VH-VL binders against q8ixk2r445to577. Designs and how they scored, part 76

Target 1, 133 residues: q8ixk2r445to577
Amino acid sequence: FFGMLQNKGLTDYCFDYNPPDENQIVGHQVILYLCHGMGQNQFFEYTSQKEIRYNTHQPEGCIAVEAGMDTLIMHLCEETAPENQKFILQEDGSLFHEQSKKCVQAARKESSDSFVPLLRDCTNSDHQKWFFK

## First folded at step 21 (VH-VL)

Design ss19
Fold by ESMFold2, fold request of step 22:
Structure ss19 (fold): chain C 133 residues (1-133), chain A 121 residues (1-121), chain B 112 residues (1-112)
Amino acid sequence: as target 1 above (133 residues)
Amino acid sequence: EVQLVQSGAEVKKPGSSVKVSCKASGGTFSRWAISWVRQAPGQGLEWMGVIIPYFGTVNYAQKFQGRVTITADESTSTAYMELSSLRSEDTAVYYCAKSRYYGRSGVFDYWGQGTLVTVSS
Amino acid sequence: NFMLTQPHSVSESPGKTVTISCTRSSGSIAYHYVQWYQQRPGSAPTTVIYEDNQRPSGVPDRFSGSIDSSSNSASLTISGLKTEDEADYYCQSYDHSTKGWVFGGGTKLTVL
């Protein structure tokens, strides 16, 4: 799968990545923003290794969640995907982080009009359902 | 360092077309968003459209839809803007510019030097 | 779609402070970042503020940007005004309805 990773519950919002320096992609948080359909900073690939890859940069970035954290952070991809970079896109649309046993949820930042993907206990909420377009 | 170098000034007759080039260096051209912006004499900046070569995506401002064509050649790291059915009011300086990100954080952080296109009889 | 409205001209004496406004006609100004460009005659624009209030390397800290949600406007403020600041200034923001960008009409800054 590849393209825009969209949320079912938060309509017209996509995974979006815009680190302060476009040439230093490691260590910044993935956000959610209105889908623009142009590729680039909203283009992601779901691989056979269960990675969510950011292909707009070389070397490529892979989304990770560090132990004990709930935020989705960009790391460099590795030849063999580390456990913290593995996500299972299930048939019901849930995006399951295998190491944490939690699901990715669209969440609004406190006192903000901004949205981010975060790990939460898995539910049947549409805010935990994702699809590639 | 990122650099955008445009083709030289042109004088055109009404009804003809013009094709301006923008040669890029200093990074991964294919993944850049290259916009075209024009400025008529004594007037402000006007966004015309954008290409992202690797993704094959193009978007044109409504005003220019049907007259503008933006293309890219990845092998030469060059973007092109072609404007057809020229009229005297198309006389302007045409800039190419690289935006950092599409959408929210779309600052144009690098600009070409500009290409004057004069449309006269 | 929307428009960004700027005053046509602004003037002020050296050493003083000037503020240039940029008002968004529809949709929230705070939802999409605002950029500011400086343009001298015969030259390409250059960025002086990006992402509402950030300065690129080489832009002095006397340039600042701000957002006022109540008036739905952005502002560029230049303190300690210098003769070299005399230029045209443009604001810019993303238009999600067209998936493109909008520039303000421009403001001519005259240093008296």
Scores: ipSAE 0.633, ipTM 0.879, lowest interface PAE 1.5, mean pLDDT 92
Fold by OpenDDE, fold request of step 22:
Structure ss19 (fold): chain C 133 residues (1-133), chain A 121 residues (1-121), chain B 112 residues (1-112)
Amino acid sequence: as target 1 above (133 residues)
Amino acid sequence: EVQLVQSGAEVKKPGSSVKVSCKASGGTFSRWAISWVRQAPGQGLEWMGVIIPYFGTVNYAQKFQGRVTITADESTSTAYMELSSLRSEDTAVYYCAKSRYYGRSGVFDYWGQGTLVTVSS
Amino acid sequence: NFMLTQPHSVSESPGKTVTISCTRSSGSIAYHYVQWYQQRPGSAPTTVIYEDNQRPSGVPDRFSGSIDSSSNSASLTISGLKTEDEADYYCQSYDHSTKGWVFGGGTKLTVL
């Protein structure tokens, strides 16, 4: 699966990644923003290694969850996907992070009108449903 | 350093077409979005359309749909803007501009030097 | 769709501070970043502010950007005005309805 990773509950919002330095694509948080469908900062791929890869440009970035965090941070992809980069995109649309045993949920950023994907306890909420488009 | 170099000035008759080129250097062309922006004499900036070469995605301002064609050649790191059915109102300086991201973070951080297109009978 | 409205012109003496406004007609100015471009006579535009208040390398700290949600406007402020600051300034913001970008009408800054 590849393209925009769009949330079901938060209508018209997609994974979005805009690192301050275009030549340094790792270490920053993945956010949610209105889906534009043009590629670039909203183009992601779900791989056979259960990675969510960003943009497919070299070096390739993969979404990771750092220890003790509930945010999605971009790391470099590795030949063998590390445990903190493994997600299961389930049939029902839920995006499950294997290591934390939590689901990715579209949530409002604290003290902001913006939105971010955060790890939360798994529910049947549409805000935890995702699909590629 | 990133640089966008555009083709030279054009003088065209009404009803004809013009194709302006924008060659990029100093970075990874395929990562960028290339927009075209024009400016009529004494007027403001007007966004015309955009292409993301790597993805082959193109979007045009409604005003120019059906009359403008934006293309790109990744092998030469060159973007093109072709405007057909030219009219006097199309007389303007045409700029290409690079943006590293799409959407709200789509800052045009580098611009070409501009290409004057004059449409006159 | 929306429009970005700027004053046609502003003027101020060297050393003073000038502010150029950019008002969005619909949608939240605060949610969609605003960029500012400087265009000196006979030259291509250059970026002076991006993402509301960020300065590119090489842009002096005399240039600053801000957002006012109450008036749904962005502002470019230039302190310690210099003769070289005389230029046209344009604001820009993303239009999701068109998946494109909108420019303000531009403001001519004259240094007296």
Scores: ipSAE 0.919, ipTM 0.960, lowest interface PAE 0.5, mean pLDDT 96
Fold by OpenDDE, fold request of step 22:
Structure ss19 (fold): chain C 133 residues (1-133), chain A 121 residues (1-121), chain B 112 residues (1-112)
Amino acid sequence: as target 1 above (133 residues)
Amino acid sequence: EVQLVQSGAEVKKPGSSVKVSCKASGGTFSRWAISWVRQAPGQGLEWMGVIIPYFGTVNYAQKFQGRVTITADESTSTAYMELSSLRSEDTAVYYCAKSRYYGRSGVFDYWGQGTLVTVSS
Amino acid sequence: NFMLTQPHSVSESPGKTVTISCTRSSGSIAYHYVQWYQQRPGSAPTTVIYEDNQRPSGVPDRFSGSIDSSSNSASLTISGLKTEDEADYYCQSYDHSTKGWVFGGGTKLTVL
């Protein structure tokens, strides 16, 4: 699966990644923003290694969850996907992080009108449902 | 350093077409979106359209839909803007501009030097 | 669709501070980043502010950007005004309805 990773509950919002330096793509948080469908900062791929890869340019970035965190941070992809980069995109649309055993939920950023994907306890909420478009 | 170098000035007759080139250097062309922006004499900036060569995605401003064609050649890191059915109102300086991201973070961080297109009988 | 409205012109003497406003007609100015471009006579535009208040390398810290949600406007502020700051300034923001970008009408800054 590849393209925009769009949330079901938060209509017309997609994974979005805009590192301050386009040549230094790791270490920043993935956010949600309105889906534009043009590629670039909203182009992601779900791989056979259960990675969510960003943009697919070299070096390739993969979404990771750092220890003790509930945010999605971009790391470099590795030949063998590390445990903190493994996600299961379920048939019901839930995006499950294997290591934390939590689901990715579209959430409002505190004190902001912006949105971010955060790890939360898995529920049946449409805000935890995702699909590629 | 990133540079965008555009083709030279053009003088065209009404009804004809013009094709302006924008050659990029100093970076990874495939990562970029290349927008075209024009500026009529004494007027403001007007966005015309955009291409992201790597993804093969193109978008045009409604005003120019059907009359403008934006293309790109990744092998030469060159973007093109062709405007057909030229009219006097198309007389303007045409700029290419690159942006690293799309959407709200779509800052045009580098611009070409501009290409003057004059449409007159 | 929306419009970005700027004053046609502003003027100030060297050393002073000038502010150029950019008002969005619809949608939240605070949610959609605003960029500012400087265009000197006979030259191509250059970026002076991006993402509301970020300054590109090489742009002096005399240039700053801000957002005012109450007026749904962005502002470019130039302190310690210099003769070289005389130029046209354009704000820009993303339009999701067209998936393109909209420019303000531009503001001519004259240094007296």
Scores: ipSAE 0.919, ipTM 0.960, lowest interface PAE 0.5, mean pLDDT 96
Fold by ESMFold2, fold request of step 22:
Structure ss19 (fold): chain C 133 residues (1-133), chain A 121 residues (1-121), chain B 112 residues (1-112)
Amino acid sequence: as target 1 above (133 residues)
Amino acid sequence: EVQLVQSGAEVKKPGSSVKVSCKASGGTFSRWAISWVRQAPGQGLEWMGVIIPYFGTVNYAQKFQGRVTITADESTSTAYMELSSLRSEDTAVYYCAKSRYYGRSGVFDYWGQGTLVTVSS
Amino acid sequence: NFMLTQPHSVSESPGKTVTISCTRSSGSIAYHYVQWYQQRPGSAPTTVIYEDNQRPSGVPDRFSGSIDSSSNSASLTISGLKTEDEADYYCQSYDHSTKGWVFGGGTKLTVL
């Protein structure tokens, strides 16, 4: 799967990546922003290794969640996907993080009017449902 | 280092078309968002439209819909803007510019030198 | 669609501080980042502020940007004004309804 990764519950919001330096993609948080439909910073690929890849820059980035954390951050992709970079996009649209046993949910960032994807206990909420467009 | 180099000045008659080129270097052109912005003499900046070559996505400002066509040639890292049915009011300097990101945080970080297009009878 | 309204001109003496406003006519200015460009006569624009308040490398720290949600406006502030700062200044922001870009009308800064 590839394209814009959109949230079902928070309509018209997509995964979005905008690091301060477009040539230094490691270590920044993935956010949610209004879907613009143009690709680029909202274009992601779900791979056979269960990675969510950001391929707008080389080398490519892969979304990860560090142990004990709930935020999605950008790491470099590796030949063999590390466990913290593995997500299962399930048939019901849930996005399951294998290592943490939690699901990705659209959430409002504290002290702001912005939204981010965060790991939460898995539920049937539409805010935990995702699809590629 | 990102660099945008545009084609030279042109003089056109009303009713004709112009096609301005913007050759890019210093990065991965195909993944860039390349906008066209014009500035009539003594006037402000006016966004015309954008292309992201790899994704084949374009978007045009309403004012130019039907008259502007923005294309790209990935093999030469060159974007093009064609404006048809030219009027004297289309006399302007035309810039290409690369934005950092599309949407919320898109700044036009790099600009071409500008191409003067003069439309006169 | 929205407009970004700037004063047509501002003037101030060297060493002083000037502020150029940029008011958004509809929708929240805080939801979409504002950029500021400087344009000297005969030259292409260059970025002086991006993402509301960030300076590109090489832009002096006397340039700063801010957002005021109550007036729905952005501001470019230039302290320690120098004669070389005399230029036209444009704000710019994203319009999600058209998925395109809007520039302010421009402000001519005169340094006397």
Scores: ipSAE 0.624, ipTM 0.873, lowest interface PAE 1.5, mean pLDDT 91
Fold by ESMFold2, fold request of step 22:
Structure ss19 (fold): chain C 133 residues (1-133), chain A 121 residues (1-121), chain B 112 residues (1-112)
Amino acid sequence: as target 1 above (133 residues)
Amino acid sequence: EVQLVQSGAEVKKPGSSVKVSCKASGGTFSRWAISWVRQAPGQGLEWMGVIIPYFGTVNYAQKFQGRVTITADESTSTAYMELSSLRSEDTAVYYCAKSRYYGRSGVFDYWGQGTLVTVSS
Amino acid sequence: NFMLTQPHSVSESPGKTVTISCTRSSGSIAYHYVQWYQQRPGSAPTTVIYEDNQRPSGVPDRFSGSIDSSSNSASLTISGLKTEDEADYYCQSYDHSTKGWVFGGGTKLTVL
């Protein structure tokens, strides 16, 4: 699977990655933004190792959630995917983070008009449903 | 250091075409979003369109749809903008510019030096 | 589509502060980052503010940017005005309806 990773509940919003320095991709938070369809900063790949890869940079980035945290941040991909970088895109559209046993949800950033993906207890909310286009 | 170097000034007759080149250096050209922006004498900046070579994606401003073609050659790290059916109103300086990202955070952080295209009888 | 409206010209004395406005005609200015470019005569534009209020390396901290959601506008403020700041200034933002970019009409800053 690859392309725009879109939210079902927050219509027309995609995973989006905009680190302050395009040559320093590690350690910044993934956001949600209106889908533009051009690839690049909204292009992601879901791999057989259950990674969500950001391929617009070399070496490639992989989305991770650090232990005890709820934010999705960019790490470098590794030869064998670390546990904190493993996500399951389930049949019902939920995006499950294996290590934490939580689901990715579209959420409004506090005191802001912007949105971010965050880990939350799994529910049947459409804000926890995702698909590639 | 990122650098964008454009082809030289051109004088064209109405009804002809012009193709301006933009050679990139100092990074991974294929993953960049390269836009074309023009500026008529004494006027403001006007976005024309963009290419992202690696993804093969192109988007044109409505005003230029059907007359503009933006392409890239990854082997030479060069983007091209071709504008056809030229009119005197197309007299302008044409810039290529690299944006950092597409969409919300898309600052044009590097610009070419500009290419003057003059269209006159 | 939307427009970004700037004053045609502004003028101020050296050492003073000037503010250049950029008003978005539709859609929220706060959700779509605003960039500001400086263009000196005979040269390509250069970035002085990106993402509403961020300065590139090498841009003096007397340049600042801000957003006013109530007026749906962005502002570029230059304090401690110097004669070298005399230039044209353009704001720019993303237009999701076209998936493209919009520039303001430009503001000529004259320093006495």
Scores: ipSAE 0.679, ipTM 0.887, lowest interface PAE 1.4, mean pLDDT 92

Design ss19
Fold by OpenDDE, look of step 21:
Structure ss19 (fold): chain C 133 residues (1-133), chain A 121 residues (1-121), chain B 112 residues (1-112)
Amino acid sequence: as target 1 above (133 residues)
Amino acid sequence: EVQLVQSGAEVKKPGSSVKVSCKASGGTFSRWAISWVRQAPGQGLEWMGVIIPYFGTVNYAQKFQGRVTITADESTSTAYMELSSLRSEDTAVYYCAKSRYYGRSGVFDYWGQGTLVTVSS
Amino acid sequence: NFMLTQPHSVSESPGKTVTISCTRSSGSIAYHYVQWYQQRPGSAPTTVIYEDNQRPSGVPDRFSGSIDSSSNSASLTISGLKTEDEADYYCQSYDHSTKGWVFGGGTKLTVL
């Protein structure tokens, strides 16, 4: 699966990644923004290694969850996907993080009008449902 | 350092077409979006359209749809803007501009030097 | 879609502070980043502020950007005004409805 990773509950919002340095793509937080369908900063791929890869340029970035965090941070993809980079996109649309045993939820950023994907306890909320488009 | 170098000035007759080039250097062309922005004499900036070469995605301002074609050649790191059915109102300086990202962070961080296109009978 | 409205012109003496406003007609100014571009006579535009308040390398800290949600406007502030700051300034922001960008009408800054 590849393309825009769009949220069901937060209508018309997609994964979006905009690192300050376009040549240094790791270490920053993935956010949500209005889906534009043009690729680039909203192009992701779910791989057979259970990774969510950003774009397709080398070196490739994969979404990771750092210890003690509930945010999604871009790391470099590895030959063997590390445990903190493994996700299960389930049939019901939930995006499950194996290591934390939590689900990715579209959430409002604190004290902001912005939105971000955050790890939360798994529910049946549409804000935890995702699909590629 | 990133640079955008555009083709030279053009003088065209009404009804003809013009194709302006924008050659990029000093970075990774395939990571960028290239927009075209024009400015009529004494007027403000007007966005015309954008291309993301790597993905082959293009979007045009409604005003120019059907009359403008934006293309790119990744092998030469060059973007092109072709405007057809030229009229006197199309007389302007045309700029290419590079954006790091599309949408939220749509800063045009580098600009070409501009290409004057004069349309006159 | 939306429009960005700027004052046509502003003027001030060297060493003083000027502020150029950019008002968004619809949508939240706080959520959609605003960029500012400087264009000196006979030259291409250059970026002076991006993402509301960030300065590119090489842009002096005399330039600053801010957002006012109450008025749904962005502002470019230039302190310690210099003769070289005389230029046209344009604000810009993304338009989701068109999947493109919108520029303000531009503001001519004259240094007296």
Scores: ipSAE 0.910, ipTM 0.954, lowest interface PAE 0.5, mean pLDDT 96

